# VHH binders against RNA ligase 1 (RLIG1): the designs that were tried, part 2

Target 1, 325 residues: RNA ligase 1 (RLIG1), of Homo sapiens (Human) (q8n999)
Amino acid sequence: MKRLGSVQRKMPCVFVTEVKEEPSSKREHQPFKVLATETVSHKALDADIYSAIPTEKVDGTCCYVTTYKDQPYLWARLDRKPNKQAEKRFKNFLHSKENPKEFFWNVEEDFKPAPECWIPAKETEQINGNPVPDENGHIPGWVPVEKNNKQYCWHSSVVNYEFEIALVLKHHPDDSGLLEISAVPLSDLLEQTLELIGTNINGNPYGLGSKKHPLHLLIPHGAFQIRNLPSLKHNDLVSWFEDCKEGKIEGIVWHCSDGCLIKVHRHHLGLCWPIPDTYMNSRPVIINMNLNKCDSAFDIKCLFNHFLKIDNQKFVRLKDIIFDV

## First folded at step 10 (VHH; from u04 with D30R)

Design v02
Fold by ESMFold2, fold request of step 23:
Structure v02 (fold): chain B 325 residues (1-325), chain A 123 residues (1-123)
Amino acid sequence: as target 1 above (325 residues)
Amino acid sequence: EVQLVESGGGLVQPGGSLRLSCAASGFTFRDYTMGWFRQAPGQEREFVALISWSGGDTDYSDSARGRFTISRDNAKNTVYLQMNSLKPEDTGVYFCAAKLYSDWYTPSKYDYWGQGTQVTVSS
C-alpha cells in the first residue's frame, strides 16, 4: 500500500484558475481573488487525477517531522520570499508585454539569508547547491521547533522532546466515525507532514480551546480520506461543498500515484471559509493518551498534562473539549 | 425492489409529540444515509434531519434542532424521527429518503424515497 504524499511544496489547483478583482468600498484594500474556472487543469490531467486519493484539506499551518540533533523533531514551514526589489522584478516579468524568454533569479542577492538551521523542502530543485525558487518566486523549507522559541510556542505545545511524543488527531482505528486524540511517538511520524490546528492558528476555524486554555493538535496530511466525492465536474464539487455534510471542509487534496499533490480550496470555487458547522466538528472524539496518568514529569500547565487529566473521556464534538484545570 | 414505508403521522395539537418510523427493504440499509424531509402545501421539499451511513452521526435543520431526534436500528432496517414541541409550521408530508455513502442536505441527491406520512399540527 503506497504511502500518501507529503506536503513539501505549494500544490497546484485541480482547475485552471484566473485572477479577478473584487468590487469593494474605497476604504478597504482592493483584494484580488484567484478563482477556479470550469476546466480541469493540465497538471491535474498529467497526474492522473481521476485515480488519485482525495483527502480533506485541513486549515492550519504546515509542519514536518524529520531528524534534528540526532532525534525526531517537529519542523515549522518557513518559505523564503524574495526581497522587495526582486519581487518587483518578478512581477514586472510576469506582466511584461515583451514576452521575455525566461526570468533569472540570483538567490544570494534576491533573498535574505536563510534563518539558522533552515532546510529546503524535500525534492527542491538545486543548481550548484542553490535552491531554485518555485513558480511563485518562493523557496519552500523548514525550521526546527525549539522548545523555548517564542515564535513557535504553539508548535512547541504539541510536542514533548523528552518523551519524544506529539499530540495527534486521527480517525479511531476501529471506528471511522470516531476521532481520536493520542500521544504518538515522533519516530512514527518521521518524514511525514502534518497540519497544526487550534486556538491560536489561522483564526481558529475549528473553535478549539480558549484564550485562557489554548488547545492545539497535529493532523497528519491525508489522515481524512474522502469516500463520497462526486465527479470532478465544477458544479458537482460546488454542490458537494455546500450540500453534503462531508463537504463542510476547507478544501480537498488529491494524492496522485506519482506522489504529486493537487488541491482545491473553497475560495477557488467562490465559496466561503471558515464556516460555522465544519465536518471536523460533526463527529465525536475520544481522548486516548496511552501514557501513565501518575507521571509527574509533565509540567502542570503543559498540554500533555491537561489531556492526561481527561484521558479516556469522549466528547460529542472536537470543539466541546474542556480541560480539567 | 426497494421500499421505504413511513408510518406514525397524524393530527397533533401544538406542543405535542409524534414518532415517525420508516421501514426499509431491498438494499443494504447499513450503507445508506437516511434522511427525513418535509413538504408543506405549495412549497418545495425541505431537509429536516439525517443520520449518517458512517457511525450514525446526525444533523438537523435549524428549525428541527433541539426538538427532533433522528435515530436508526440497523437490525430492523428502520429509521425514526422523534418530533417534540410541535408547531403549526411543522405541518406537512414527511418523507423518508436514502442515499448510498453520502450525507446530502439536498433532496434531489437522494436515491430512494418513501410515499410520505402526513403530519398536521392544528392550532
Scores: ipSAE 0.000, ipTM 0.489, lowest interface PAE 11.0, mean pLDDT 85
Fold by OpenDDE, fold request of step 23:
Structure v02 (fold): chain B 325 residues (1-325), chain A 123 residues (1-123)
Amino acid sequence: as target 1 above (325 residues)
Amino acid sequence: EVQLVESGGGLVQPGGSLRLSCAASGFTFRDYTMGWFRQAPGQEREFVALISWSGGDTDYSDSARGRFTISRDNAKNTVYLQMNSLKPEDTGVYFCAAKLYSDWYTPSKYDYWGQGTQVTVSS
């Protein structure tokens, strides 16, 4: 399988978007909605969107696997944001009739210093070796997830650095209709971005685990290719999202040949998310940890250990996975 | 219609061998864990062996372990039980069974059953 693009920066919408003065369902107290028009964006066209590979947009938090301390590490998304003064300045500028290209950032004054071990996202624009904010005024980046990090405890729960493995959800290699949860070597995930999903991520849209027994998993971006996508028309996509089982997803990410990623979210099309019955939760799932006995020396309370106990079990749905404590 | 049809049973002398086959139809065979059970006259049905849907995992009763081998061919929708070093106590009707969702802790919970094939071990 061709390696698909990584999610390093914010993805643009496949359609030209417009702002409507209606309350947003995505953000509390947001007085506007961003909606897609019927016009395909020039960016999408330039990226040859019609030849791109459509995949399920997974609703979670973005992660990155790259080398740290001479071993593969999981990295959490951490964007640098401007201070309140700079943010206000930027917002005022955006509301002005001036060209957005005329806004000048002073990164040293407008942003707090980068945290320790913070790295900018790939392809971030740089001036004089310093990363420059994106169109939203943010500097996208990553921080390494250390073992037992309280701030990133859900991230840390899906990786084991001693054995250099991660808990991953993907399609079964021999059966596309079957999902598989497995322990994957972190080395196999190097330079890939993944989506962390689970009980305590974004309201748990996929119904994983419980508050008492939280369950989290990593999904490589592009892992779930859409087989039957309709034409790239606004109405056709809306119908697909509403009527098709495969359309019971948050959105679509197109992986373009040039590495560009293009997206459409249900919200862009005026549809609701989350939904009660997701496509992800409508497929059977098999547990295949593929760990040798020597690799099973996990903490008794560790997520890996829980999965080992149910190794080789097949479930009707992802949400049916319940750990017995 | 779901069907499990056992074959290969018969009369054999102690120390002999038999190979049982179970042909499956009417369901997606490759999705099911398959098992063999046996029932002697006047006794309860007992577990003999199981094989996971992929064929990667097997389990045996204590009596069967070391003598019996369960295998499957998903392309042929068939599960097999090679029985070696047969003993008189192995006499009984052998049943093939299918289980859709795995429960490795409860191997007796199967969804479909065959009619059985008679195995008789006698001098």
Scores: ipSAE 0.000, ipTM 0.244, lowest interface PAE 14.7, mean pLDDT 89
Fold by ESMFold2, fold request of step 23:
Structure v02 (fold): chain B 325 residues (1-325), chain A 123 residues (1-123)
Amino acid sequence: as target 1 above (325 residues)
Amino acid sequence: EVQLVESGGGLVQPGGSLRLSCAASGFTFRDYTMGWFRQAPGQEREFVALISWSGGDTDYSDSARGRFTISRDNAKNTVYLQMNSLKPEDTGVYFCAAKLYSDWYTPSKYDYWGQGTQVTVSS
């Protein structure tokens, strides 16, 4: 999985998409949907999509592990967005079809200064020392998850910088049908992106933990490879998402050989998300913290301590995990 | 030379029980999802139960849930369907099916099929 692509930038859809108007309403709004057509996109074809490795698109918030203050650190996704004036100027350009001139960003004027310690996503183009906004007008990047930053308290809950570990969910190495939750050295995660999921993330689509005892986990991107994905035809994918147990996921991310990442979301195919019984939350799981020797006690309220108390236990479904406190 | 051979069908009264077996050969049994499907006269095959290739997880149709139990014995290459509290609407031919690495509910997606065994529930 270390050979799979890293999620540094927004991922294009595998299909050409169209903006569709919802069925008419006499109310005060006309909502729009972005739906996939039956045509495979030029970007997907250029990336050799038919040879790519399909994986589960996990519904959470993107994280990154890289160095900060000379040690491995968890970083949270923070995209810079244009101010209102620049956003309107960009929108007006996008609606103009009669003039072939290019749109130019003035990053210093069009964007507020980045938060302290912010870094741009890898492989971002730069002009005059400024990162170039993407096709959506955003500048993707990262901020470090500091121990006491309340804005990122749920990110902080899955790492311990004293022991340099992170709380990770992936397949059990000896049984692909069994999930494993373990403490993983942050150094093993260097330069990888991961998805943070759990009680306080994106409406908790996986049904993990409770308000009194929140449960959060990191999932390395690409950790859940799809083995028997049907052909890349619209009808075959819709059938798979609806009628295959492994298809009870938010979407698919294809990892292409050149490192390009291509996606499809259930919503692109007109399907609903979230759904009550996802593939991930229905799978059996074992707690295996892999802490061979620990001379120091964890704080009694921290997530690592909660998992240590149930170390070596199996649960029939991931969503069934209950802490012993 | 793949073979799926069902057994255990028969005539039973409403409320009764029946256990179906399906002996498999010619493929690596533990890599396959095993499913049970049924077909009433004049009807399409419909999903009843499956047991996953990936660690033995199970799922059931709404009509089977709570009454039927699917299980497998990887040492004997056999899948079972324990049917309890049988009803007349459970009458039909029950088919065993196998699918490599995928837990489909759709009959047309399965790679291999048995010949079927008749289950008749009547008073």
Scores: ipSAE 0.369, ipTM 0.755, lowest interface PAE 3.4, mean pLDDT 86
Fold by OpenDDE, look of step 10:
Structure v02 (fold): chain B 325 residues (1-325), chain A 123 residues (1-123)
Amino acid sequence: as target 1 above (325 residues)
Amino acid sequence: EVQLVESGGGLVQPGGSLRLSCAASGFTFRDYTMGWFRQAPGQEREFVALISWSGGDTDYSDSARGRFTISRDNAKNTVYLQMNSLKPEDTGVYFCAAKLYSDWYTPSKYDYWGQGTQVTVSS
């Protein structure tokens, strides 16, 4: 798998965005929408967007795999946010139409202390060794997902630290039209970011599992390359999202040659998400755990064990995967 | 035993139409991409059309595009080829083929083949 860029920071939109005073369909009680203009952003142009690799933006929660306690670990995204007072101050500043870069942050006063074992995202700006907030006033970072962590139970469900493996959804290596769920060594995922999807993630837009039998999977960022993307014209993209099977996705992430990531979301173009019949659910899926019997000593209730039971099976759709109790 | 049985071929005048059928048995039809190929006398077998396992994706050769339509009924384990505006150059034996994986455009990678049905377009 061609290692594409990692999602460490928030990705900018490929188009210049504007705020419209219309109720947001994305967030409840948000009185404004962020919509894309017809103009490609300078940032995108500078990153050579036209030569970039377009991939499916997967709707989940971002994860990171890096070393912790001398072994590969899964990390969950945890951004530090300003306290109420600081947020208000920042909002006021933004309303003054001044450049957010000129806003003065006192990180110690404006933010709660970082949780234990919290690390800043890569490329986070630092002053005197302290991470500084991004343009949105957030400090992006990660926390390690410990075994049996209740807060990150869904994250925990897709990793096994004893065997150092993770459950991953990607294309079959020999058939791009076939999806594959496999147990992947965590070591192979080191320094990569992934998207966690599943039953209890972001409303389960892909219809995985059930409340009684939750199913979660990791998808490496960039795993799903778009084959036929239209031109970077607003109307063409809208048509593609609406009319093409491959366009039945949340959005697009361009992986630029310089490592920059650029995105466009359906919402940026005034389109709805989630949608029925996602592209992800329009392809067959094969289970390929590829674990030796000696490596399969999983807890009976473990997600890995469930997948082992259906190893080598092919399903019409992801949502057809049902674990027998 | 895996079987692909083509039918619907025959003699037709230029500009005419034929509908070919291929009945499949002995394998999980719904999991396979189905394709139509043809072979004219003294020529190599050539790609005509394909339809994905779900029926959601179709593709055609340049010669077939706009004139031919491939479809399938998974409940009946059958794939069809509607051929309109037939030309003398469309004459040949038409073969049905099945492929499990999505490398749709490589004839040599198809898993199963029918015996073929003769299509003759002549005035």
Scores: ipSAE 0.021, ipTM 0.281, lowest interface PAE 7.0, mean pLDDT 89

Design v02
Fold by OpenDDE, fold request of step 23:
Structure v02 (fold): chain B 325 residues (1-325), chain A 123 residues (1-123)
Amino acid sequence: as target 1 above (325 residues)
Amino acid sequence: EVQLVESGGGLVQPGGSLRLSCAASGFTFRDYTMGWFRQAPGQEREFVALISWSGGDTDYSDSARGRFTISRDNAKNTVYLQMNSLKPEDTGVYFCAAKLYSDWYTPSKYDYWGQGTQVTVSS
């Protein structure tokens, strides 16, 4: 399978977007909505969107696998944000009637110093070797996830650096209708971005685990290709999202030939998310750890050990996986 | 033993209605997507309708859409097909099928099948 594009920066919408003065369903207390127009964006056209590979947008937190300390490491998304004063200044700029062309950032004054071991996202705009904020006033980046990190405990739960493996959800290689949870070598994931999903991620839209028994998984971006995509018309897309099983997803990410990623979210079309009966939960799941039990000693309480106990089992739905601990 | 038993078929005049039932046993019914298929003499088995495991999603063939309604009662382990405005071309053996996999429209991908019930629409 051709390696699809990595999610390093914010993906633009496939349609030209406009701001409407309506309460946002996406962000609490946001007095405006960003909605898609019927017009396909120039960026999408330039990227040859019609030849792009459509994939399921997975609702989680973005992760990155790259080398750290001479071994593959999982990295968590950490965007630098402007301080309160700078944020206010930027907001005022955005709402100014004079439509100024450019906002001037003083990164040193407007942002806190980068955290230790922080790296900018790939393709981040830089001036004189210094990353600059994006259109949202953020500097996208990554931080390494250390073992037993409390702040990133859910991230750390899906990776084992001793064995250099990660827990990954993807399609079964021999059955497109079957999902597979497996322990994947981190080396196989190098330079890929993945989506972390689970009990404590974004309100758990996929119903994984429980508070008592949290369950998290990594999904490589682009892992779930859409087979039957409708036309890029609002009515068709809305109907697809509402009425098609495959459409029971957060949104679509197009992987373009030039490496660009383009998206459409349900919210762009005025649809709600999360929803019950997601497409992800409409397929059976098989556990395939592919680890030699004799060679793998995990902590009894760790997620890897739980999956080993149910190795080779098949579940009707992803949300049916419950660890009896 | 897994069983799917269809009922409700029969002879009906054009424009008439039938309600098919399929009683399931021997498997966890609530976890399965259920489908109705039909086979006319000398023809291949074709998709008619499906309902997801939760009942939240339904789909129909073009021929069935607007006339047929699929529903299920998980408490009774039963799936139904309400057929209205029946036409002679609707004649055939109707089969109930159960599936765990996400390929909804391919008969060969269904795990369990009933024996079928005959529906005949004729004047």
Scores: ipSAE 0.006, ipTM 0.268, lowest interface PAE 9.7, mean pLDDT 89
Fold by ESMFold2, fold request of step 23:
Structure v02 (fold): chain B 325 residues (1-325), chain A 123 residues (1-123)
Amino acid sequence: as target 1 above (325 residues)
Amino acid sequence: EVQLVESGGGLVQPGGSLRLSCAASGFTFRDYTMGWFRQAPGQEREFVALISWSGGDTDYSDSARGRFTISRDNAKNTVYLQMNSLKPEDTGVYFCAAKLYSDWYTPSKYDYWGQGTQVTVSS
């Protein structure tokens, strides 16, 4: 039985990529860019990409649910970065790539100590118990989202630890054409990664909420499987992204049988993102909180209370949600 | 044998209304996205409206949005296009089309087509 993979580290592209610059100097603002070739990458072939489960790549920030203080907690992505001295040493090594010198990281010397309660991403490579920095010199990991933490206030807005619940967007269980927003027990999300989206995340590509009334949601990774994806030919994927409603997404994540995750972005195909009418933000949605609580159980200003006041309402488009505040 | 049979076309004055119907047979109707496309003389077939296989979700071309409404009745295996505020630019043959499990805007991606019904908007 195939299981959907956890998003713990950077995902390789399905295509071999190359740097493209225009050979002509006639254009004043022709940007430098990295584009996909038509060749399926060896990493994708090794993972058996043709048998993989394609899903929507959601444009937000990665989250994780695991235990903290003996209960399920939401964790925010926090990658450790090298100090200035080590960063400069790494950059100088990269510029001298013609020299076959091998670069070595010393994590204790090259990185600040991890923030309190930080843990490394589960799939981070280890050498003698030390996490290995990735190809960009970063060490992926997680920090717990504490209640009222100002840095992670939008993360904390989608969880309530007193009731051990999270705000989750997914397909309605009985109607795949209908989205559902509900309060889900955090224990049901244990060891899963999710994407946080909303008003204050990544420029709000889905157009949710407003500055006055921010709206944020969690989406489990792999929740939106693509049913009828065309072939992996470059031209077929471009046509699908441009001319199929289901293709109005940032990209695709393939969940391979060996647990590998392989991706493609619209940018890799020379396509624009964000776009105003995405597949997700244009779909109908129902609010189904499934909470046996009165309004006095939540703070009047919190997102859970706002959703309770519109419980059982349908909206023709996800982006059309308006709170009764 | 799969059949899509359009009806309801005709001659109307600008500002008028028409309701097109498309009766389907020979496939599992509820699994198909249903679309309406139109073709004016000397032009390519263009997207007008679709209603998704996955529910009542719909989409429209810019020219149709706000004036046309697509709907479906899965019990009758029928898709409808209510056209209001018709303009001479809406003149053409209107085709019903079906696509399994995908909401394409591109005519060439659709699996089944009707023979079309003429809509003429003229003063």
Scores: ipSAE 0.411, ipTM 0.777, lowest interface PAE 3.0, mean pLDDT 86

